# Designs tried in a protein design chat: VH-VL binders against Protein LST7 (LST7). Part 5

Target 1, 242 residues: Protein LST7 (LST7), of Saccharomyces cerevisiae (p53237)
Amino acid sequence: MSSTVISLAHFCDKHGPRIISVTQSAEKGTLGEELLVPDYPTESYCESCLLQFPEESTRSMRCFIEDVPFITTQYSSIRYQLLNSIIKRAFSEETMIYDNMPFIFFDDLRGLNLVIGFKLYDENARGNERRYCFILTVDSRSHDDSMKMLSEHWNFIIGGFDKMIAYIKNIHKSEFLGKNKTVENNLETLNNNAFIGSYLRANKSKFGRNLVSLTDDKFLFVRIHKWNSFLLHTVMNENKLP

## First folded at step 1 (VH-VL)

Design K11 (framework fv_latikafusp)
Fold by ESMFold2-Fast, scan of step 1:
Structure K11 (fold): chain C 242 residues (1-242), chain A 119 residues (1-119), chain B 108 residues (1-108)
Amino acid sequence: as target 1 above (242 residues)
Amino acid sequence: EVQLVESGGSVVRPGGSLRLSCAASGFTFDDYGMSWVRQVPGKGLEWVSGINWNGGSTRYADAVKGRFTISRDSAKNSLYLQMNSLRAEDTALYYCARHRGTYYVFDYWGQGTLVTVSS
Amino acid sequence: SYELTQPPSVSVSPGQTARITCSGDALPKQYAYWYQQKPGQAPVLVISKDSERPSGIPERFSGSSSGTMATLTISGAQVEDEADYYCQSADSSGTFYVFGGGTKLTVL
């Protein structure tokens, strides 16, 4: 009866709350691309929203854990309207300060949702910040059953999200510091040439950067896919579904 | 009652083109993926092409990729197969089949339309 | 090229159990489906997702899958069960959908 999925969402400067990826278990024989929203382009029209795999034509990622398929897609057609409603609620939370502190909400329309927010620096974004959250959604009408599942796996779920967010922040920091060191070295060598270039770049930026660009990790979404798949497998394999 | 009715089958010469149609009724067309499956008279079944519930994803068997195009029209509750550069090996009865969007189980089939490629 | 292998024919007497096998390397990770086809008719789904019987299919039909082999079982075969049976699944990537070569069931 219940369905459990993990979403990665962000606040887009142009579009507001948007889904970047949805990871879910699937039945055998699901192709992954069938889970995409109709007519979703493979080409990015807003870079900050892009689910980017190493091969640009790839729109989905699939793996098998103990013969169970797990699929990550952008804009999943399965529960698209529900997930869109969930992310709008998540980003409207006034006490969310994007510091890895989880919050939970439940209602009959959106089920039980565990939200963990974080932010990254982006010179191309409004306020120089990109805001993200991971959301674990338990699509079940039983509040008690959903809370029991979260309670039983709390340390595993929260610890997992915290470790993944820490990884993202650390590689982002390394990328940011690397760029800064290059600029500092070039400014010393070329007088003000690098500074002028940086200023002109900032003034010509259109939209925020995607997570691969912010971290310089072409395999970032592959890692997120594998991690989220293992989290879902562990939670679903040890518990009976209501 | 779910009904799938194929049409468009004919005798064509090698290198020719043909467009097959499948008219669906008795269910909400846009809730289901659709496929074409062919069968040489007296022989086995071969999956040819599939399209998901909203037309956003298409798949083709290697034997027809680049030559056939699957499409659907929600306003007409219809599925199509545009067949170009036809070969003798394409001679078969072509079935229209319905499947759920999350998997390719063919729960309802039409009666098929015969395509013969001969000189 | 990925293939599903079925025996070309199986013969049983009325009331006996018929077993039709389907072998393929991707079957541990992909569901098997079974279709019945009588002469001059379109195929009819008789078993879904390895073992699920669709509404309207007699209880004597059952399915199972273990490792690289799926099996369709007809317990107490009847004369009207005489038909060609096809298994269907996908390759390991889930990109291509393939049918077995078919098994002619004779009930004499």
Scores: ipSAE 0.000, ipTM 0.435, lowest interface PAE 18.7, mean pLDDT 80

Design M01 (framework fv_mogamulizumab)
Fold by ESMFold2-Fast, scan of step 1:
Structure M01 (fold): chain C 242 residues (1-242), chain A 121 residues (1-121), chain B 112 residues (1-112)
Amino acid sequence: as target 1 above (242 residues)
Amino acid sequence: EVQLVESGGDLVQPGRSLRLSCAASGFTFSSYAMSWVRQAPGKGLEWVATISGSGGSTYYPDSVKGRFTISRDNAKNSLYLQMNSLRVEDTALYYCAKDLYSSGWYEFDYWGQGTLVTVSS
Amino acid sequence: DVLMTQSPLSLPVTPGEPASISCRSSQSLLHSSGYNYLEWYLQKPGQSPQLLIYLGSNRASGVPDRFSGSGSGTDFTLKISRVEAEDVGVYYCMQALQTPLTFGQGTKVEIK
């Protein structure tokens, strides 16, 4: 009965609110390609919007937890309109300051949504920051059942997202600080400001950097897939206990 | 998938010239510094040259400075190494290597398969 | 030039046992940022080198957690907690603090 989904979304300087990844459970035998949006090529995404697995041609990832498949794709064909409506609502929340503080909203069109926003530094982005949200969606018309599940698993869900965001922020901080200090160190040891200046200009993308670039972890989306799958599995399994 | 494919290695006599190429795919080539690293048969690794993403800055160790020139063609996703005044000690497998992300990390996250240069009389 | 010295140069190991490789630099690789500009690479037989560790202790993408880097300043260690057959090859440390970039001599890890 539960159709709980986890999305990672961001505000793109070029495209506005955009889904980066969607993790959901499926029936055994479902192929990841069935969940892709038809005729949506990866080259239509800018760098900052890209769900980047280690192999560039890979568009979906699947794992099994106790014989239940969990699949991550950039867009979900079966939830495309719903999730686009949800992210527009989430990013229009003027009181959200992207500081890991959760907020909840419910309506008949979008179900129950738990939103946790965070931000990362990106010198190529407008205002030098990328804004991200994890969104847990319970696609159900039953407000009471959805709230009961959320309240029973609150500490687990919030703790899980907080740990994921902390990991992302920590490896981003290490990447950002390490790169900046490497440039300073090269300037100190080589006395070559022209080289460093040219190198930095050449390395800047036209658009903001993607999460893999910002964190120096090309397996980041594999980790996110596994974390989100585990969170969904735990929530779904405990709801079935007498 | 990031791919780096070297070519141009050959058997040449001392004093001659040779040009190596590296075809890159699977990443935004112009956004990353690129390097050549060589390995003499049965020996360790030796850094040969680095070029910035724009091609505006190049770096060499003293062992090849003045003889080797690294260059790139970002429109063709290609890296080059022009080797002049070759010596027997330049004999090695030459690897093309990609810098990890941007801004001078000098970390080689992807390497090609190498192209063999043999300098012998 | 910064001289990088590895020990041992040859390390036979039994599968499942730990392995430890030392790397010493002729001058400190610790920058005022608090980072050590030291990397570890693995070259498996017949293959190109691959990045294992950067900034002294950070595992590169896809590198198993049985690999760990430690140390600061001039003394660095790469540890493999339980060596697998797949781990055989030559391990190199490299300093990225200043040019020219310099590698250690390499440590050959092989199964007993």
Scores: ipSAE 0.000, ipTM 0.377, lowest interface PAE 22.6, mean pLDDT 79

Design M02 (from M01, 14 letters changed; framework fv_mogamulizumab)
Fold by ESMFold2-Fast, scan of step 1:
Structure M02 (fold): chain C 242 residues (1-242), chain A 121 residues (1-121), chain B 112 residues (1-112)
Amino acid sequence: as target 1 above (242 residues)
Amino acid sequence: EVQLVESGGDLVQPGRSLRLSCAASGFTFSSYGMSWVRQAPGKGLEWVATISGSGGSTYYPDSVKGRFTISRDNAKNSLYLQMNSLRVEDTALYYCAKEGYYDSSGLFDYWGQGTLVTVSS
Amino acid sequence: DVLMTQSPLSLPVTPGEPASISCRSSQSLLHSSGYNYLEWYLQKPGQSPQLLIYLGSNRASGVPDRFSGSGSGTDFTLKISRVEAEDVGVYYCMQGTHWPPTFGQGTKVEIK
């Protein structure tokens, strides 16, 4: 009856609040193929919003935990409309201060939503920052049951998101410091930097400020997929919602 | 789908000029650097010229510097190579190539079919 | 210019067996960014070159997982775990760290 999902969203300078990824489970003992997406829709083509896996053509990732399939995609065919409205609500909340402080909101149609926001430095972004959030959505008609699940797993859920955000911030800082490596200046070095810089600037212009680019970790979304899958598996297995 | 289509190759006498063209489609042309790479019959690959996405920067090896000029028309999704003072050694299949998608990825992600330039007396 | 040297120049392989191609540069390809701008290209008979590997070890889109790249600095290797008939062609390494970009002389892979 109830569906629990984890979304990663950001505030795009071009498109406003946008989904980057959605992680959800399928029926135990199935392959979850109905949740896989073979193609990326043209209307959502935005490099700063891109869910970027190591293989360029990959649009979804799947893993299995105790015969339960977990799938991460940029789109959820079942829940896309509801998730889009939830994400817009999350970024419009006055209590969202991007310091890992969680906040909760309820909606009769959208259920319980737990939001944790964070930001990363990006000199190409408005105000030199990119805004992100993780959202745990428990789509259930029972507010009491949803709050019971959240309260019973509070430390695990909040601790999990805090660890993921800390990792992202850490590798982002490492990438930023890496860009400041010193280079001996001479004619060959100048020529090499000019030539390579041409391609690096063109790529950055084309792909904007996506999360892989900001962290220089091409496996980042694989890690997020596995973390979110484990979190969902744990909370769904230990406490069955009606 | 990315497509690059070269044209303009011909048989010419030494000392003359040719202009090669490359028609690009399937990507945002102005956002990517473009290159010409040549291959003499039965031999390996040799880089000839590169131009930045905006057209503000161009790069050449010493073998063609001063003789070849790379240019682009971003409104028409077209790349050009103006070849002056042609030599027998310039005989080759000339490929148009696009830089890669990811931050620091390949210089030559996609290649056209090539256009043959033959310089002979 | 940076000289790129490939070995072997000719590599006959039995289908299903592994293959390995070496590429050596006259100067380190490790850039101050921490990357080796070393790429591998395959040119099948009668076709245009296609990108296989970028940044030393990353497979390009659509490239089968039997292809892998490794190495850093001046020594690089392309490995094919199980060679198939469609893998025949000339393999080129290419460096983009130092101006101008330069290619190796090519390695011709043929099925026995």
Scores: ipSAE 0.006, ipTM 0.409, lowest interface PAE 10.2, mean pLDDT 79

Design M03 (from M01, 13 letters changed; framework fv_mogamulizumab)
Fold by ESMFold2-Fast, scan of step 1:
Order: structure tokens, then sequence, then C-alpha cells
Structure M03 (fold): chain C 242 residues (1-242), chain A 121 residues (1-121), chain B 112 residues (1-112)
């Protein structure tokens, strides 16, 4: 198995901390059906938790960088169990304030973890916010070697996540402002306080939206897969882990 | 269109301080790395500082580290360079440049017109 | 620091003829991703620098196809297939592999 993975996780109103996607490398030459990941149980996930590719029947995505396959999946039973404690701890950390500031912790099961949290507005969510984080997990028992890798690639890793999060926030803001413009244009016509009150109450009845819905970008997870794959490729090939 | 407008350049004596500003327009400022690059009169280009889109990651060369501070205000679409303990060697035209960060590499795709800093006794 | 060395420093060219500029780095700019983290910039007289080439050989948006970048590792070339009057200026290579970001000393292209 690969020594380094990138997870995208969120805090689900229904399920608490949940993995949305895991991106990892596979061995060169290991191609075909073996790289496919089993389907997740549909009953265990709600709309806001889903990894959604443009073709809805697609459950994994693969790309090649220098003949090395990188694959993104929503979940497998093995990866879910191993990462579950990491995501719970990430969302429980006092220093997690969802402003793109990184923090690091060592986990006895999975090694060194670099976490970057961010928030998106969702009127349908508890507190009107969706909480997300990217987690880079260096799956090594050598704390010193893991810290060396993170130190050597620190600026590249943080810069990469900053750019990804900035993109997500920007397209989300565009989607949010687009919806608000429609309401504002209608209000110019009506200027009705009763209408405004009804609108605010009605919005509370909707359920939490997934990341594609929040951004109106059908290809968002394709972009995330590509970004995470290149980040992993760079990190894994420039430094040796024990 | 993308525009970057620098200001704050002046004639100052060695040991003094000066703050440069860069006003950005025509793009989503908070999505981009931003940098300062300088050019001494009749000389080549020298990188001075880079700041990430969120402001969480900052880089300096040794020549200015500890003396210069790069910062940004995304709400105001503005980039700053606080220059302390100025030396004659800091005399240059200072460019504000937009950085696109892809695959772990920076590229300066847009540049301002520059603001002249002269450090002389 | 990665030292960037350009040659020639001055290049007089007849309009319509090709021009080539060399850039050498003190260490390999070939990244583990397979890309060379080398860029080319043009500064026309009295103007700000503009991006021409990134990742060794990719033309920036709006850059004419007469400009091409080639090379790998430590030896790079910028070629202009048919020099035009508006191509006059100082050309700089830059490495983006590691901080500090470093530029070559520049090559002045002028009409002879």
Amino acid sequence: as target 1 above (242 residues)
Amino acid sequence: EVQLVESGGDLVQPGRSLRLSCAASGFTFSDYYMSWVRQAPGKGLEWVATISSSGSTIYYPDSVKGRFTISRDNAKNSLYLQMNSLRVEDTALYYCARGDYVWGSYRFDYWGQGTLVTVSS
Amino acid sequence: DVLMTQSPLSLPVTPGEPASISCRSSQSLLHSSGYNYLEWYLQKPGQSPQLLIYLGSNRASGVPDRFSGSGSGTDFTLKISRVEAEDVGVYYCMQALQTPLTFGQGTKVEIK
C-alpha cells in the first residue's frame, strides 16, 4: 500500500465526521479491475457525504502520472476503518478554526497528519455552515522521517491546499451570489416584508447539499482528484519514507 | 482586464522604512499567490517575496529576510511590502506580480508597472 | 541557491531571421513530476516583464507560436523562429523549482 494519502472529509449534520474521498497511488503495472473499489452501502451515506463524479454511476476515478496510477474513491471498508479515528480527531482539535491554517498531529495507527480546514455557506446546514478539511496522512511509524518529509515539502503542500481551497471557496461564492441576485431582483419588484419573512423561513426546510451542489461544478471532484494526485506524486517521488 | 497598480515608492535615507502597496483589479484577488520582484537601475530581475492566496505561506530570499514583510488584505484586494532598515542596495523599481501556482510551480502571469524606491544619503 | 546563466548577453538579429537564447542552471530543474520548472520572460523597452513560457516548453496565453522553449535538466533554449520588430527587449529565464526563485542575468535582443 502507499505510504501517503490525501483525504477530504466533512462534518455531516446526520453522521458527524465522515470521509468524502481518499486519493492514493497504486503500483506501476497493476491495472484492470483490481484497481476498482467496492461500492459503499447506500444507507450509510446522505447527499452531503457523497463523492459525485459527472457520470453518476462512476464510483472511482483514476489518472496516470509517469505510468503510476492514482485513484480516488469514496470509501472502502479497510480505508474507512483506518482513517476513522484521524478524521474524528481532526474535527475535534481546538486549533481547527477552518481558516486554511494548517495543524499537525501524530496518530498511533496512521502516523503523521497535516490538516487544513475550511467552511462553506449552506443555508440548509446546522449553523448555516458546512465544515470540511483536507488531510495529508504520512503512513509511517518514523515520526522523524515523516517530519522531515513535511518540512522539505511544507511550502509546496500548504500552497497546493491553499490553491485548491481558494478555488472551491471562489466558485462556491459565485454560486451563492448568483442565488442571492435572483432574490434581490425579485425583492426590487415586490418590496414586501411578508415575502422576505416567508423566504427566510422556507429556506430552513431544505436538507444539506453536497460539494458539487454547493459549487455548481459538476467536475469539482475530477479537479480535486487531479490536484491531489499531482500533490501526492510530487511528495512521494522527492522524498524517501522508511 | 487584470490590473496591478503599485504605489509608495520614494527617496529615503539608509536605515529608514517605507511601505509599498499594490492595488489589484480585474480578477479574484483571494485566489492567487502574489509576489514582489525588484529591478535595480540597469540590472536584472530579483525576486523579493511571495505570499500564498490565503496569506498562510510566505517566502523571502535571505537578502531581505528579517527586514521586509509581505502581507495582503483580500477584502481590499491589496498587497503590501513593509521595508525596514533600508540599504543603498535596495534601490530598485519594485514590481507587484500575480503568481499562478500549478503543480508546485509559480509563474508570474501579470505584472504591474512598478514603483521606484531610491535609498541614498 | 540555483544559479541561472544566460548566453549570449547581447543578441543582434536581422528581422525575419531566427534567434536562440541559452539558459543553464547550476542544478537540475527536472522535477519528480517530469516537468522542468523553468520559465521565460520578456521585458520590452520601458515596459514591465511578461510571461512567455512556463514549465520549460508551454506557451503562455496569447504568446505567438514563433516562440518555443526546449531543453531539460540544466540546459534550456528559447527560440524565436522569425524575429519581428516587436520582439526587441531583454529575455530572462527563471527557475521555479525552489526558493529563492532566481533569474538569469538577461539577454538583450536588438535589431542589427
Scores: ipSAE 0.000, ipTM 0.401, lowest interface PAE 19.3, mean pLDDT 78

Design M04 (framework fv_mogamulizumab)
Fold by ESMFold2-Fast, scan of step 1:
Structure M04 (fold): chain C 242 residues (1-242), chain A 118 residues (1-118), chain B 112 residues (1-112)
Amino acid sequence: as target 1 above (242 residues)
Amino acid sequence: EVQLVESGGDLVQPGRSLRLSCAASGFTFSSYAMSWVRQAPGKGLEWVATISGSGSYTYYPDSVKGRFTISRDNAKNSLYLQMNSLRVEDTALYYCAKSPWEYYFDYWGQGTLVTVSS
Amino acid sequence: DVLMTQSPLSLPVTPGEPASISCRSSQSLVYSDTNTYLEWYLQKPGQSPQLLIYKVSNRDSGVPDRFSGSGSGTDFTLKISRVEAEDVGVYYCMQALQTPLTFGQGTKVEIK
């Protein structure tokens, strides 16, 4: 079990604040297999909440950075329940600005939390917006030690999340522009196709789209896993600590 | 230089117990998972057990689960395999192997022979 | 359990000749991280096994470049471009995707 984790969460129109993924290191020296999530039915999740890997039957991912295992999963019996209160607080209107602006809060039980929120367009979502955040949780009872680590690595951590969010927004924008070009190229049946398309979208989905769908990148969660693992490895590596 | 030295192999009767040991040197023992792999005379390799560096997590195939227990003493750089309810089919050369976190066995000991008969 | 099947089981080779060993898994060895967890081990006569290749095609440190691994999904190949006397032994593939870790039956490479 690691003391530092990164969560990706969103506001689901059906379920409210919810974890999409949590990335963590395994206990030093373990193979990490005990943290891997077995297969579960996708029908148990609305599409917008789904952690989707290229191999659809898998529900967790592991990588190794300098021989340290890092695991990303949607459900973890070790961390899921403990993070739920943090996710709910992160989506509070009083403490969240969805404009890449970070904010920090300390939770007596779960430790220090750094939150960065962002929005994506989704025609199927309430208000046409999907709200997301990355949360770095330093699960330590020492406020001073956690703040020192965060302060010493601030530019690296914030820069890392900013680059990840910029990538997500950029490929999302490319997907959005691709859709607009396709619609515009089919002008000969504009009235019929535009009406039918709009009607079918309204009837097809009562829930927002998942992040893979919003970006058209089937490897997006693989990228997020690797990015989050690298960030965690860097801040936890004793050779990188001052 | 990494060195793994197994001991404890013996001739035992079916239903009895035996404990194998592996003495490790040349690396930070507590930082690596360790495994036991066996090979019956003239046959192929079969994975038997793996233990995490801390000793908190252990893994077994169904063929030995409940009968064999892998353990370690990091202060003594020692790995153990407690084998209970031995069967004739447990007869094999038992290898100690260092298991870096990617599930591959980069260093192996010379093996210790366990014979279960009569 | 993932069943690992090797062919041929016996491979007599003339020195300097190429050798090829096939390994087939009962399930895909591709993990959600897109890596394929397939390894090759060599056991020389009277010696302990040694790692040759991990993740399908990556040679372990000190392994000669005449050894190469390839394949995807469920079908894998280990190739020796020019077999030397020191290459005789039994070659095993192993899946490292999930427990229980499982080995192929082994392929015995001998000099004719």
Scores: ipSAE 0.000, ipTM 0.454, lowest interface PAE 15.0, mean pLDDT 79

Design M05 (framework fv_mogamulizumab)
Fold by ESMFold2-Fast, scan of step 1:
Structure M05 (fold): chain C 242 residues (1-242), chain A 122 residues (1-122), chain B 112 residues (1-112)
Amino acid sequence: as target 1 above (242 residues)
Amino acid sequence: EVQLVESGGDLVQPGRSLRLSCAASGFTFSSYAMSWVRQAPGKGLEWVATISGSGGSTYYPDSVKGRFTISRDNAKNSLYLQMNSLRVEDTALYYCARDRYTIFGTYGMDVWGQGTLVTVSS
Amino acid sequence: DVLMTQSPLSLPVTPGEPASISCRSSQSLLHSEGYTYLEWYLQKPGQSPQLLIYLGSNRASGVPDRFSGSGSGTDFTLKISRVEAEDVGVYYCMQATQFPYTFGQGTKVEIK
């Protein structure tokens, strides 16, 4: 059910640590409608903080795996107050160097948290970098039980997140190189690139870019939803053993 | 055992009303969207209506919109189709089906009832 | 509305031979999120319809592996690798990418 969730978070230059999305499951055989998040004002969110689907009117995504509904919604501190402390702690850890190395901490209110951080280039961000992390939060019923579950599924969980992060970094790198690649140094190519750079600087409307913009993949959050849903489904099926 | 049993089909005159019922058993009824699909004698399948698990959303094709109303009573595990202003072309076998509905579409109608016959004739 | 067109309308098959049914949509069924909500249903004589395939190519529970679905965009195919007597009936494709849900006109598979 909702005992285990996966969050995607980032460090916003304007707002500090913020959750972009939360993926969780509902009861098998249900539609999970209770997990859908109501509309909220977007004026409190900058571009880099937004969960963005190809259909802009859509604010939640749902799929079914073996009759279990998985829902991805944008995090709101109004609904997910307890996740706020987890996110702030994740980004304040001195040992998080955003190199895909996992770390674990226990929070008495929200349980065991596995964090994996990574960075993407963003010319509009402070220091020219965006800091992200995936956080797997496990049922806080028992510290020992949570640690046992993580230990038993360690290779699968870490391998899954590493593959997701590698994909994101790869398509981000391809997008960045594609916009700045010049095979031939001709005047039209140079002028077009110069114009785009000047246009972006002159028409700056936001402090940073969202993940879809950084990767040029309008289906990126759809892919992340599917990957996180599959990861949760696999882990929860094993964890439901007697 | 998962079952859907339709009832309420009858011979009615054009312009009159009829209400169909579908009794569900063997699963958590409120957790599934439900659909009505009809089949005229010797013809193909035609979708008639869908209702979400909570009953908060309903969908219809233009051919029945404004005349037919789909509803449900989750406490009684029952689905209904209220058919008003019936026409000769509404004559069909009406099926109740469990719908694995998502926000973007459906993963299929995986359980069907036996159907109930509605004949509209003067 | 999305128009669904099947061919052939009638398909007599010798037992043990393969069968192939085509389904075409008037618009692309690729949803903006990347899913294709195309389904196949079988109605055996005197019986209710049953789900065979969902999301274009996924076989429903209890459906034999001789059934397979394929295709993308506007062109879809249902294949039966070796037709058996129990496979006789009318096959329907259906799109659920958008409301209203629409069915193809049906393909009747029968033994020669």
Scores: ipSAE 0.000, ipTM 0.427, lowest interface PAE 15.8, mean pLDDT 79

Design M06 (framework fv_mogamulizumab)
Fold by ESMFold2-Fast, scan of step 1:
Order: C-alpha cells, then structure tokens, then sequence
Structure M06 (fold): chain C 242 residues (1-242), chain A 120 residues (1-120), chain B 112 residues (1-112)
C-alpha cells in the first residue's frame, strides 16, 4: 500500500463526523472486502452516511491503473482509527467555511492532511445544509517530505478536487431545481446567512439524504472512485511524469 | 510454469470431515486470491470458497457457510479446504483455482481436481 | 443470489462455422465501474476449466482472437468466429458482480 489515501467525509446530524468513502492503493492479491471493517456498525450509521454503488449489495470498488489496484471502501480496516481521528480534527476547524478553500494540518499522530470542504442543500438536514470534505492524507512522520510532495502536486490536487466538487454541486443543483421549480429563487438566497438563520427556526429534523439521493446520480461514487484513483496514481508516480 | 495440484479427496460417510490441500508453484502465491470450485459428476460448476492473498478475508456461499473453512499457508505455498458435516450433495470434483492477475475475481489457472465422494 | 441461465444447452457445430452462446442474468451485471462483471470459461472433455473472457469482453492471456464476448446488463453472448475441433467442450458463464459467485448451467459445444 502507499502512505497516501483520499477520504470523503461528512458531518452527520445524528452521528457527527463520519467517513463515507476511503480510496487507496492496495497490495497485489487484495480483495476490496479485506479493507472493510469486519463488523459493520449499522447502529452508528444512517442513510446519509453510507457509501452507495448502483448495485446496493456492492460494498467496495476496485480498478487497476498500470497494474496497481486502487480500492474504494466505506472504511479502511488498516486505517480505521487514524481516519476517524483525522475527520474529527477536520470538522472541528472553526475557519473552515465549506467554500472549497483548502486547509492543511500536520501532527505526529495524523500525518499531513489537506482538507477541502463543501456543502450541499438538503431540506431534510438541520439548517438545510449537508457539510462534506475531501481529505488527502499522507501517513508519514516526515513533515518536510510530505509538504514537498504536496507542494510539487499542488495545482493538480487542488484542481482535481475543485473539478469533482463543481461536478457534485452542479448535478445536485440540477436535481434540486428539477424536483422543485417553485424554490429556484430560494436556492440562490441560501448564500445569505441572515436568511439561513431565520429559516432554521422553522424547520424540524428529518431523514438525512445520501449523496446519490441528493444528486440523482447512481454512478456518483463510481465517478468519485475513478477520480480519486487517478489522482492517487498520478501523485504516486511523480518520477514517471514527462 | 504455473501449477496447482490438489489432494485429499476420499470416500467418506455423511457427517464426517475431510481436509483438501492445494500445492501452488510457479507464481508468487501470496499476491493472489485463491478459490475452491466444485463440480458434481456430470454437472456444472459451483463456487465453494475464496480467500484473499493475505489470508485475512474468506468468502463462502450459504450452502457451505459454517461447514467449510478455506485457509492458506503462504510460507508453504499451500491452500486448504476443511470440510465438516459432509452431505451427499457435497460429492464432487474439487478444483483449486488462482485469481487472474488482470482481474482476480476471474479464475485463470485451475488444478486437476480432487474427488470427494460422500455416500451412505 | 444472481441466477445465470445459458442457452442453448447443447450446440452441435460444423468446423469452420461460427457459433454463439447466450447467457442471461437475473439482475444487471453492469457495475458502477462501467464494466459488466461476467466471465466465460471453457472446459474441454476430461480437462479443467480455462478462462476465456473476463469483465464481459476482455480476452484472457493466450486466448485466440476467434473468441469474443459482448453484451451488457442482463444479456451476454460469447461468439466463436470459426469453430475449430479443439474448441469442443462445455462453456460456462459466471457473474462476479456480487457474492456468491454463480455459474450458468453450461453449454455443450460438439462437432456435428
């Protein structure tokens, strides 16, 4: 395995910070299910927290790029405790306003982490917002080596996440407006903090929706798997770039 | 040369146990998922068990779950199938099969098979 | 479990002529990756099975180009452009989209 992984996480109204997916390179002979936590904690997860592929019985996705397997699972059994620690730290960052602006943190326990937050409208969520982030984790105690790798690939990494987030936001907006054209003008006012504050007082807690539901794209996690795999592959093969 | 050689098949009475072995050579054994597939005489193929390259994860169909255990010894390049509580319908030729290097849920190399006969 | 159904069950062919074998699944094998998780195997008389096609349409190493796989979702076809005497045997499809892996019942190809 490489020391670099990409996670997609969200803030669940019921459970707090939760991992939705982890994409990583794997050793030859590794089946996707090997990277899953053996005891699936259904009590600790609601619908909005789950990684969902088009075939609902599917729990992992694998692809090969130049004979290197890349696997996406909801959990990584190898990195379960590390990633849970990372996402709790990421979502506690007070300066993160979920506007695609990256922030970076490093410590001996969690390694180097690049976090990019974004939010989607969800009428079923408290405050009508679902908060998400992509996290690139370099699991290394060498701050300088990790920062050098991140710096060398900065434009590629940030550009990649920005394009993924833009795609997600665009198909989400299309789905939202397609289902409820009477709220088209209301969506534009969601950027107004004063409006959001007044709206929160009127709403009750409802069922949280997952990303597939919010985007009406049953292949969304397939796209995310492919994008994250390509990003990891490119970063891992820096010596082979033209 | 990639080769898989099964052994351990025998005639047994219902309710008894057997352990099958598969000796692998010609490839880096620990890099590949391994499977057991059976074929009843004159019938089609039925998947029995799969084990990951590391040996940490095992998979079974409901028909054998709880009765059969797949395991491996990577240091000895050996795959095993422990079969307990054998039933007449378990009678079959049991093949050891290797995951394909381009896609390991496909089985590219198969052994010659070892015959298990469960009779009353 | 995913049920795999093959047709025909028996297919007599003349050497040099084309042959087609069909495989139908009880649910879609088109996975989120864009691949169809469908394999084809050949078992020659008295021999172990051998892999022909994986992920719907990809030929395994060493498989002659006269073999091709096609189809998507629930309906799949294995084609042999020119059947040779060495191609006789039982052909099986298998789905790998979900556990348990399941095989079709087999199609016996024999020379007329």
Amino acid sequence: as target 1 above (242 residues)
Amino acid sequence: EVQLVESGGDLVQPGRSLRLSCAASGFTFSNYAMSWVRQAPGKGLEWVATISGSGDYTYYPDSVKGRFTISRDNAKNSLYLQMNSLRVEDTALYYCAKGYSGYEDAFDIWGQGTLVTVSS
Amino acid sequence: DVLMTQSPLSLPVTPGEPASISCRSSQSLLHSSGYNYLEWYLQKPGQSPQLLIYLGSNRASGVPDRFSGSGSGTDFTLKISRVEAEDVGVYYCMQSIQLPYTFGQGTKVEIK
Scores: ipSAE 0.000, ipTM 0.405, lowest interface PAE 20.4, mean pLDDT 79

